# Designs tried in a protein design chat: miniprotein binders against q9sl92. Part 30

Target 1, 330 residues: q9sl92
Amino acid sequence: AMESDASCSLVLCGKSSVETEVAKGLKNKNSLKLPDNTKVSLILESEAKNLVKDDDNSFNLSLFMNSIITHRFGRFLIWSPRLSSTHDVVSHNFSELPVGSVCVTDIQFKGRGRTKNVWESPKGCLMYSFTLEMEDGRVVPLIQYVVSLAVTEAVKDVCDKKGLPYIDVKIKWPNDLYVNGLKVGGILCTSTYRSKKFNVSVGVGLNVDNGQPTTCLNAVLKGMAPESNLLKREEILGAFFHKFEKFFDLFMDQGFKSLEELYYRTWLHSEQRVIVEDKVEDQVVQNVVTIQGLTSSGYLLAVGDDNQMYELHPDGNSFDFFKGLVRRKI
Key: E = the ipSAE of ESMFold2; O = the ipSAE of OpenDDE; V2 = 0.75 times the mean of E and O plus 0.25 times the DockQ between their complexes.

## First folded at step 17 (miniprotein)

Design v1 (at its last look DockQ between E and O 0.88; V2 from the best seeds 0.81)
Fold by OpenDDE base, look of step 17:
Structure v1 (fold): chain B 330 residues (1-330), chain A 118 residues (1-118)
Amino acid sequence: as target 1 above (330 residues)
Amino acid sequence: SPDQIRELADQLRELVDEFQRAVENGDMDRVRELFLEIFYLAYRILDLARELMREAWEKGDPELEKEARELMRIAYELIDLAYDFLRAIRQGDLDRAQEILQDMRELADRLEELVQES
């Protein structure tokens, strides 16, 4: 059976005249490409109103774009009803897109995970990737924590604005999001060094309205407030960029240390006891350590029962990050 | 509790007075430290507001919901003022910085008013 090369439609949206002219330029040049050579059709937002059937479950471009008051992030939007990977769109076209451009899809069928795992994200998930530039390569690994924090705060900000009980989204280090012990999201950051800058592509997946495979934010919300208005993907994404821009500015001015306290209030690992493996010659020795925080490099900081501080490193073999940790004395 | 809100109002006033002194002395390092103190004070107000909002939903208490909403507004306004203050200082706009400090004092007064109405 010839897999019909289903043409991918990308709708280009600009917040202002500047981003709108970029959208027109990209369309006219047909410059956006996918890494799998999938045929791409570029459509301007102004043209898409006639093409997008009012599927009540499609991402509302106008709702999102009207909410955006940021200076740098989320002002240029690419939307697709179905996409292989939002991360592939922004990373492969990084030089053609304004910094802070975001790609969103309703359905992602070849999403990139942290590992070689392909993520399929059904309808009801907020699946997006955006671009940023960083100059200091030492702090690039920390951006995933700023992103994770911004997602957790964005969900709370939407609840607060709606007068709802807040959903306590927690961070499972290094890049997973949990509610009530169930995974609801994850973050992927990739970077390339070009023109003396780190070109960072940030991918986020958050289950807003799909009860499978674990839970979603709206299922949790219905449990707390049965008659409440549900969270919208557009609202969360808008709140995310507002929060992220502020946190990113603070991170660039004062470093991640300024956000650490807020991060530690939000993560799952405060005073967590974990088993770490020491390789002493040919013997694996298990030791218990207590998680204290993050190192300046973004690894887990832990204290041993000997009061020695340790940096915890992944062994590279374990899928469970906490089962494959090796301690290094600091 | 009302006592917790009063304590937060007093802490805000103290921090604003320290900001005033740091600006007058040109101590930009202290201004950055005080920003973080204000920032995390706003988050403490916001955490309290979120707790009250949860309790209001659990009890069906509309007055507690109203109190929680006002605390949320104060916390969000305080966060915005803190960022605007840093911007004003970076731009050398000391007049705007002084206005923002006064706006922060007014937020402390709004916190105290909320305690008196409870």
Scores: ipSAE 0.760, ipTM 0.899, lowest interface PAE 0.7, mean pLDDT 89
Fold by ESMFold2, look of step 17:
Structure v1 (fold): chain B 330 residues (1-330), chain A 118 residues (1-118)
Amino acid sequence: as target 1 above (330 residues)
Amino acid sequence: SPDQIRELADQLRELVDEFQRAVENGDMDRVRELFLEIFYLAYRILDLARELMREAWEKGDPELEKEARELMRIAYELIDLAYDFLRAIRQGDLDRAQEILQDMRELADRLEELVQES
């Protein structure tokens, strides 16, 4: 918001020699910018001694990159110990970065949540944003559901590999993640249309190991498996890209229909009954509806007790699923 | 339960038989539909394994934990085989597709063996 002595160091890390050469080119041309005129220093991983700390507080670049087995996503990493927004880094520099690049930070002091909400990460949260391209704008809104599903499955996959009890991360439509009734994360998707393609940027925040005052995955794990090895942000992120790339390929080939059964097993809303309130000439009108699923456009589909079909939109409704109340926004 | 595992094994065998017939008949629409059925069946096996793992940790039961891990291994292998099958079909590699169907039958046998071992 203001010009100051603010600066930002971005560490560039590639999975293979191909991505490493891209990183060198970006540094040589000083090609990356931030939207608020923050000065940017580009640093290769090999040069990042003063920013890469030896303790558990910093994202471990080599641990993450060693875990990557994907062909497209997560192969080019941008890291900083502190950033205003990982989402701004990848979205503002979309054309300069390989598609599928990911930006990670240890501390984010300006987050972007869904409309009307701003979230700030404490240390220990997995905060990342990555990019993809799509050509069909009608299905772009559905990508957030693919991402949500991939996050929930990645957490379970890591638990499975470690021989630990799974953490039942649930999806609260449209973009929130919950465990035991408490929020542990959120997803933000934005897009622009350029050069006959939709440039999609996806931001994810997930409470893996943050301390006070919120809950996190490791707190839940300690309750089920005391003295177990804790989950690392790097493991979750690697598992995320492995799962997301498979789900994304299936989504692009066969549509969201191919993932619906898995998605509905994971979300909070199967057969949920809610009251939809609307105002008609200063009168509150209530209709009881049963949530059925998602429309083809990704909105919430419900059927009323009057057998009428309802399509509920995030922009046009206020949602309080724990009170069983959905209101039209005023 | 042992009966649930047997039911899943039987369902897998039936789906693989349908898969083989669909491939032999050139019914690629049916092949894609059957992929989803096997894909979702693998996740049902994984769900069962995950619930057994939770129970094993709750009770401190290492034999139940071992059973849960074997079920997980089978489920993950089946998921991978399902993806590999789609890839083989897209590439026109019918010999590889037939090998994958046989590998799926062997996983169904392993599920049945797991019930008999307990």
Scores: ipSAE 0.811, ipTM 0.928, lowest interface PAE 0.7, mean pLDDT 84
ESMFold2 (binder alone), look of step 17: mean pLDDT 85; pTM 0.853

Design v2 (at its last look DockQ between E and O 0.81; V2 from the best seeds 0.80)
Fold by OpenDDE base, look of step 17:
Structure v2 (fold): chain B 330 residues (1-330), chain A 118 residues (1-118)
Amino acid sequence: as target 1 above (330 residues)
Amino acid sequence: SPDQIRELADQLRELVDEFQRAVENGDMDRVRELFLEIFYLAYRILDLARELMREAWEKGDPELEKEARELMRIAYELLDLAFDFLRAIRQGDLDRAQEILQDMRELADRLEELVQES
């Protein structure tokens, strides 16, 4: 059976004339590539109106682009109705795209997760990846926390602006998003060092409108307010870039310390007791520690019953992140 | 409570006056510290607004909902002004920075008006 080489359509959208000219240039050169050599068809937003069937469930490009008032993020958009990975699009084409470019898809079928996990996201998920540049390699690991925080605040902002009940999206360290103890999203950051900068690709998945496999934001919202207007993916993504630009600027100017209080109000781990393993003379000793926060390196900071401070490191062997923590004295 | 809103208004006025002094003295480190205080003050207002909104929903109180919405607007406007202030300072636009400080004072007055209407 000839696997029909399903051509991937990428719709290119620019907020202003600058980004629109970039879109035209990319189309004319046919410069965007996927890592699997999938045939890519580049379409300008102005041409896409005739190609995109009015599927009420497709990402509304105009709604999103009209909401964007940012200076650096989300001004150049790539949309696809179906894509292997938004993260592959932005990371593989990093040099061809404006910094802060975003790729969004309605359906992601080979999405990248942590630890080689493939994330498959059905329709109703907000699946996007965007690019940023960082100069200090020491703080690159912390960007995932800024992103996590910006997603949680974006959901709150949309709820507040729409007069909806509060949806308390919490952060499960290091990069998962939870509502009512159920996973609703996750973040992936990857980076490459090029031209004296860290080229960071940030992938986000958030379940907005698909009740599977766990829950979604709109299911939670319907439970609290059955007659409420539902959250739109475009609204959340717009709010995300507005929050993220502010938080990123603050993070670059004053460091992650400026956001720590807000992060700790949003995460699940305040005063959490966890079992950590120490290797002492080939014996594994279990100790209980209490999570206090994050270290400057972005590891969990915990205190022992001995009042000693510890940095918690993943052992690399456990699937359950909290079961595979090793403590180091700091 | 009305007393909590009044306290937030007084804290905002005090912080704006400290910003004015820090700008006049060219103390950029103090400006950064005061920014964080304003930033987290805005979040305290927002938390109170969200609490009142929940209470309004539970009680079916439209006046409490109106108050909560105004507090929420003030909090979001304060956050925007705080970031705009930092931008103005970074650009050396002291006139814009002074305008923003005045806008923040007006937000403190709007907080106080809510206390008087309650």
Scores: ipSAE 0.804, ipTM 0.919, lowest interface PAE 0.7, mean pLDDT 89
Fold by ESMFold2, look of step 17:
Structure v2 (fold): chain B 330 residues (1-330), chain A 118 residues (1-118)
Amino acid sequence: as target 1 above (330 residues)
Amino acid sequence: SPDQIRELADQLRELVDEFQRAVENGDMDRVRELFLEIFYLAYRILDLARELMREAWEKGDPELEKEARELMRIAYELLDLAFDFLRAIRQGDLDRAQEILQDMRELADRLEELVQES
C-alpha cells in the first residue's frame, strides 16, 4: 500500500528584527521537517497575505504579536491554517527553532492526547505548541501543571482586563480543562534529553470559539454577558505567555510548592473520595481514598481511611473521577 | 465588604514593613517567604474583585463594576510589583527595591480609599 504525498505551508512571524532574521534563515535553508516526510513550504509573514484573512476567522498574527510583552516565550511564531499536529512541528524541529517558539494552527486533524486519545481541532479552537528547556529531570513532570494553571489564569486575566465576568475554567488532573462539567481543553507535555538538558515541548488545545464537539469559552461567556465582545484566541494566547513566563520563573526559582495553593484553588479534586481498584494475584482489591494533592514528583497523592498514603500515576491507571473510580489499565 | 478590603490594606502595609526589614537584615529566605505572602494576597484581592464583577453583571450594577475594576487594577499592579521586587533583590538593585516598596504602600492607600468611597 503506497502512501499519498502530503504538503503544508508554515508561516514564520517574529516579534522583532532578531526573530525576523531567524525566520529568514530558516526559509533560506529550508530547515524545518515533519516526521511523516510531509513537504514543507516556509513562508515569511510578509509573503502570506492570501493565508491571513479577517473574514476567514484565521489566527491573526499581527494581533497576537502586538499583544506580546514577554522576553522569552511566544516571540517566534509558526502558523498554518491546517496541520496534522502543532506538537510535531516544535518537537521535531526543537534544535532549529528558538527556545520558546510557538506553533499555532486553525485546524488540527491528528492531534495527540495524553494516551491513545486523538484531539481534533475545528476552527475556533486555540491549538498551539511551544518549547522550553529544563535541566532538572525530577521536576519536568510538574511543568504540565504550571501550564494548566497559566491557561486557566490567562482566561481569567482576559476577562478581567475586558471588564467581563470570569470564566471558571477548572483543572481535571492530570491535564484536562473543564467548564461546567464539559471538557474545553487539554495539555500535552513531551521531553527528550540531549546535551545535559531536557528539551520540553508543550501542546495546548482550548475551545475558545468552536461550537463542537463540546462547549467553548465564548458560549459560556454569552450565557453570562450576552452583549459583550467575545474572546479572541490571540488575546488568550498573549495572556497565556505573559502569565506562563512569570509562573515558569517562579517555578524554576522556588519550585511548584510556590504555585501549589493557587493550583489547588483551580482544581476539581479537593477532598474528593474515590475507589481505587486494582487486580493483583487474580483478586480485585478496592480501597476508598481521599485526594490530598500532588506528590513532589507530580503524581496524585491520596490517603485511605486507614491513613495509608497512596500515589496514583496517570500512565498506569484509568481515571473516572465522575464515577469516583480509579482502576489499573491492564 | 468594606471591612474585608480594609483588612487587605492593613495586611499589605504590614507585609511591606516586613519586606523592608528583611532586606535591611539581608534575609533572603524571609524575602522569598514574603514574596509568596504578597503573591497570594494579590490573588485574594483578585478573588474578591472577580466575585464583585460577576455580581455586577448579574445585577446590571455599574457602580459595583467600577469597584471591581479598581480592585483588579490594584491586584495586577501588586503582582507586577512583587515580581519586580524579587528580580531587583536578586540583581542587587536595592534602590529599585526601595522604590517598589514605596509603590506597594501607595497601593495600600488606594485600597483604603476604595473603602471610604464605597
Scores: ipSAE 0.776, ipTM 0.910, lowest interface PAE 0.8, mean pLDDT 84
ESMFold2 (binder alone), look of step 17: mean pLDDT 85; pTM 0.850

Design v3 (at its last look DockQ between E and O 0.74; V2 from the best seeds 0.79)
Fold by ESMFold2, look of step 17:
Structure v3 (fold): chain B 330 residues (1-330), chain A 118 residues (1-118)
Amino acid sequence: as target 1 above (330 residues)
Amino acid sequence: SPDQIRELADQLRELVDEFQRAVENGDMDRVRELFLEIFYLAYRILDLARELMREAWEKGDPELEKEARELMRIAYELIDLAFDFMRAIRQGDLDRAQEILQDMRELADRLEELVQES
C-alpha cells in the first residue's frame, strides 16, 4: 500500500500562447506525476499569486520568461518553492512535457515517507533540470560537456552585460564546476531510448547566492567588484539557455570538435601530469601520464612518457586531480 | 593593444570576404570552417574585453571600462551575426545572408574606429 503523505504544487508558465495552452491541457488532465506518489497540484502561473512574491526571494517567473528569446529551450517552465528533485519532474514526465521544458525550484530535498533521510539544499542555489532529444547514442555522453561549457559562458555573459569583471568558472572533468578551487556546481545527465530517439534529461546545480556549503558566485563577485549589482538566478538561467541553444546547434551540426578549443580553455586539466596507479598481480604500479583531452567517446585521453595511450573512464576510477593521482580499478 | 585590435579588424574583413566567396561557390564545408574561424575570432575579442574589464575594476579606470564594454558589444554582435548567417544560408535566404555580411563589415569598421579614438 502507498504510505506517502507528501504533496507539492507545480506552477506552469509558458513563454507564448502555444506553451500556455499546453499548460492548460496538463492541468485539466492532471497529467504530471512524481516517483514517490506525492500528490501533485498543477497551478497555472496566472493563478499562483500566493506562491509568486517579489519579497519572498522566490524565483521570479516573469523576469526569467521575459528574458527568453530561444526557439526551443526554456520556453515552458515548471516551478515549485520546494521539490525533492527537479530532475525527477522532467525525466518521469518526459513524454507529457514539451521537449526543452525546464523545472526550477528554490529549495531541493529528497522525498520523505518511503526513505529514512531528508535533506535540503540552501535557498539561493540555482537548481534546474531540462530536456532534449538526440538520435545518435554515441554522442549522448558528450552533452554534459556542452552543458558545462554553456554554464561557464552564461556566468561570464551575465557579468559582461552588467559591466562587471568575469567570474572564471572552471570545469573539473567530468561534471563539476569550480571557482578558486571550490566547488560551485555540478551537472547530471540521464537518458532513455524510446521510439528511435534518446530522451535526455539534464540537471544542473549552481551556487549563485547561497554562501554555504562551499561558496557562491556572488561571494566571489563581491571580492572582485565591491558595491556591484549581484547576480540573479533568473539572469543566469536565461543566459544559459541562450548560450546552450547556440552551442547545441553547433554541436549537432559539427560535433563536439567544434567546441573543443573553448572547452579546453575552461577545464582544469590542460597538459596536466598525473600518476595513474594500477594493481597488477597484487602489486601497485604507477605510471606518469599527461592529459591530452577527450576521446571521441568523451573519455579522458592521456599519454605516457613512452607515448602509450591511456583512456580513463569516469566509472570505477578514483580521481584526485588536485593530488595528481588516478587509481584505476582493474 | 591598438595593434591587436587593428589585426582583429583586418582578419574579420578577410574572413567576411572569404565567407561571401564560399557561399557563391556553394562550398558548404568551407562555410562551416569559416563560421568556426569567425566564432573563435569573436571569442578572441571577448577574451581581450574581459581582461580589460577586470583591469578596469582593479584600477578604477572608467575609460578602460568603456573600451572593454565596446569590445564586448562587438564580440557579442559578431557571434549573433555568425549564427544568424548560418541560419539564413540553411533557409536559402540569400538576401538576409548578404545583409549579415555587410553588418559584419561594419563591426570591423567599429573595431578600427576604437583604435583611432584611443
Scores: ipSAE 0.817, ipTM 0.931, lowest interface PAE 0.8, mean pLDDT 85
Fold by OpenDDE base, look of step 17:
Structure v3 (fold): chain B 330 residues (1-330), chain A 118 residues (1-118)
Amino acid sequence: as target 1 above (330 residues)
Amino acid sequence: SPDQIRELADQLRELVDEFQRAVENGDMDRVRELFLEIFYLAYRILDLARELMREAWEKGDPELEKEARELMRIAYELIDLAFDFMRAIRQGDLDRAQEILQDMRELADRLEELVQES
């Protein structure tokens, strides 16, 4: 059976004339590539109106682009109705795209997760990846926390602006998003060092409108307010870039410490007791520690019953991140 | 409570006056500290607004909902002004920075108006 080489369509959208000219240039050169050599068809937003069937469930490009008032993020958009990975699009084409470019898809079928996990996201998920540049390699690991925080605040902002009940999206360290104890999203950051900068690709998955496999934001919202207007993916993504640009500027100017209080109000781990393993002379000793926060390196900071401070490190062997923590004295 | 809103208004006025002094003195470290204080003050206003909104929903009180919405607007505007202020300072646009400080004072007045209407 000839696997029909399903051509991937990428719709290119620019907020302003600058980004629109970039879109035209990319189309004319046919410069965007996928890592699997999938045939890519580049389409300008102005041409896409004739190609995109009015599927009420497709990402509304105009709604999103009209909401964007940012200076650096989300001004160049790539949309696809179906894509292997938004993260592969932005990371593989990093040098061809404006910094802050975003790729969004309605359906992701080979999405990248942590630790080689493939993330499949059905229709109703907000699946996007975007690019940023960082100069200090020491703080690159912290960007995932800024992103996580910006997603949680974006959901709140949309609820507030729409007069909806509060949806309390919480952060499960290091990069998962939870509502009512159920996973609704996750963040992936990857980076490459090029031209004296860290080229960071940030992938986000958030379940907005698909009740599977756990829950979604709109299911939670319907439970609180059955007659409420539902959250739109475009609204959340717009709010995300507005929050993220501010938090990123604050993070670059004053460091992650400026956001820690807000992060700790949003995460699940305040005063959490966890079992950590120490290796003492070939014996594994279990100790209980209480999570206090994050270290400057972005590891969990915890206090022992001995009042000693510890940095918690993943052992690399456990799938459950909290079961495979090793403590180091700091 | 009305007393909590009044306290937030007074704190905002005090912080704006300290911003004015820090700008006049060229104390950029103090400006950064005061930015964080304003930023987290705005989040305290927002937390109160969200609490009142929940209470309004539970009680079916439209006046309490109106108050909560105004507090929420003030909090969001204050966050935007704080970031715009820092941008103006970084750009050396002191005139814009002074305008923003005045806008922040007006937000403090709007907080106080809510206390008087309650």
Scores: ipSAE 0.825, ipTM 0.930, lowest interface PAE 0.7, mean pLDDT 89
ESMFold2 (binder alone), look of step 17: mean pLDDT 87; pTM 0.870
ESMFold2, look of step 18: ipSAE 0.798; ipTM 0.922
ESMFold2 (binder alone), look of step 18: mean pLDDT 85; pTM 0.847
OpenDDE base, look of step 18: ipSAE 0.818; ipTM 0.926

Design v4 (at its last look DockQ between E and O 0.83; V2 from the best seeds 0.80)
Fold by OpenDDE base, look of step 17:
Structure v4 (fold): chain B 330 residues (1-330), chain A 118 residues (1-118)
Amino acid sequence: as target 1 above (330 residues)
Amino acid sequence: SPDQIRELADQLRELVDEFQRAVENGDMDRVRELFLEIFYLAYRILDLARELMREAWEKGDPELEKEARELMRIAYELIDLAFDFFRAIRQGDLDRAQEILQDMRELADRLEELVQES
């Protein structure tokens, strides 16, 4: 059966009158488009009350919007119960949306991964993408680390505020999120240069409440505290934007160096020994290096047994990111 | 430990006094450095709070849980104040910056109160 090209519903929500007027303007113009020419239906939050079936598992717009106290991020929300990609919504409509606009979906069925891999996210995942602008192209690659850090801190903040056990979300470089050695999330950043600025689209996937394919935050939480109140996607997303706005401001003022200590406390790679390949005279030589941190460019910094510092570059051929590293002397 | 909390309180007071001097001198580079020191001090308080919370849970100690919760509140408030201070300075609102420094001193006093109650 050809699954009928079901019209995609986008619910537009504004935190204040400013964002609400933007929502009305977008609806009236019908200006939002998807890359696959899927028919889009734009609905204002005020009109959506009849469309949101009382499915207790849908993203609660009011809960999220009431939590937002940010100045720039997360104040304009697009929600869909089912979407091909949140990233496609924000990236293809970047010029029509306020900077810091977020798109969230309950179910993502054609999500973009880092590679050509399609990320399917079932119900219970927090799947969102948001927009930001950057001027310095040299630091654009570092934004993924700020995002990763903000997600990990957001989860901790929600746990702390709810009196829940600590969930130690770790960063697997460059942009995966792990709990207890299992992948629970990932970040994708894409950028386009336009009007003397980098238009950055940030996609985040975090498994909050779906035990498949690996684990989720709530499964980890239930294992530690069976009687605990579960984490809500809305709470994590709100906490994320509060952390991200702070970390982004600090990053833009003082650079990523100001966040490095916190990043290194959160990542998996402190003193990790990795095998890197050197090409010497058409022979592949394997060397072991110890990861020390990140370079200013956002590559892995490592030290050799020779005490030489190296920048580690992906070879582009390895599926295992750590097996496909080439060292460059710095 | 009570000694660790006292040390954190003393460090916070010292950093606030240095902030006061840096603002008065117009030393914005030093203000940025001190911001990071306070930011990471708040994270040290938060780490200690989380440690005490784990210990309280393991032991079933409600007083230790109460202490850990107060430390956690202080840490979060200190982070918020640090960023508010930074915004005030960036806006040239020195009066607001001075108010925030006083609020940070009050957080140091709240840390000392926890040491006295323990």
Scores: ipSAE 0.802, ipTM 0.920, lowest interface PAE 0.7, mean pLDDT 89
Fold by ESMFold2, look of step 17:
Structure v4 (fold): chain B 330 residues (1-330), chain A 118 residues (1-118)
Amino acid sequence: as target 1 above (330 residues)
Amino acid sequence: SPDQIRELADQLRELVDEFQRAVENGDMDRVRELFLEIFYLAYRILDLARELMREAWEKGDPELEKEARELMRIAYELIDLAFDFFRAIRQGDLDRAQEILQDMRELADRLEELVQES
């Protein structure tokens, strides 16, 4: 109960001289803030030498930046060994940061102002948030599916590059990632509308090399390829931005329809039969529907036994979005 | 299987020919459609490669691993070429676009070579 908000240090790293000059400007103006007025110290990557010798499982800034081949996303990095939320860093400072900036931390917890319980994401988990802009609000909800797909493909791309068997990461709609029936990650998207644009912040957690909570990618890989080199968080994140930038460009040019075949190969719900519960008067009626895909608004599209098409919505009362779906006839 | 790889090579050649015609006709809607067909063809090649890689690890078969790696290289190169081609067309860089189409034809040749090794 006597805990207070702590100061935090944010290390700033740019891919090129352009991003490095932005980092210097931010440091000189001390222009980044966190919720609840947590005090922030900004440190340039050039000033933070030898951090790696204290913990070999810390995020390796140079390994990540050397892997970056993108033109926009992932070129400006903010790192801290411990943060309450990478999402808060990029979302509350959206206007001060280059669009496409990414914040990474080794350990994430919720600050006292959010909850009384403090929890800790283990080291080895890839915890990051990044930003983008969109103009068309109708398609903003679909960006989370592009991100999910890019994460699953990035994991496969790293395995492919290393000559390893792929890890079949699956998407559980709307925002969870699974391997072998166990959750290994999740995605969070938030947006605000300002100056005729949607400012979108995307947060991702992915169990790459952590010993808990359930399993991680490296545990799965070791079961398939025991003598293999293990996956590094930095390689996955680099591959993510490479894949996401391509998928984002395609999404923006041709819509989610262009990616949907690849998405449905990766999600868990093709031809899935689900029970929806309709409340008629004070009575609960169960109906079975078959998942067909996503609607244009980003909810589930299903067909009922009456051959009618329905849009399925979570009711917000269940951990599992598929337990508590309500249907709306289209 | 060798038949699958041969079919993929034939499909790639046909799609590249159609790309060439769409560019010559200035048919940008057709270019977008063909981009998607090439994009998903590349993922079919990649799917095959990924299945072969898992089999190679299960059997401890280094020759199968080499085949899988070559298919992966072809698929990733094809994906990159497809995005580069689309970008070149949008920028009006027809010399680059033509070079990329030829590079895609060479990938079809590399697919055919793998049939000789199976």
Scores: ipSAE 0.775, ipTM 0.907, lowest interface PAE 0.9, mean pLDDT 84
ESMFold2 (binder alone), look of step 17: mean pLDDT 85; pTM 0.852

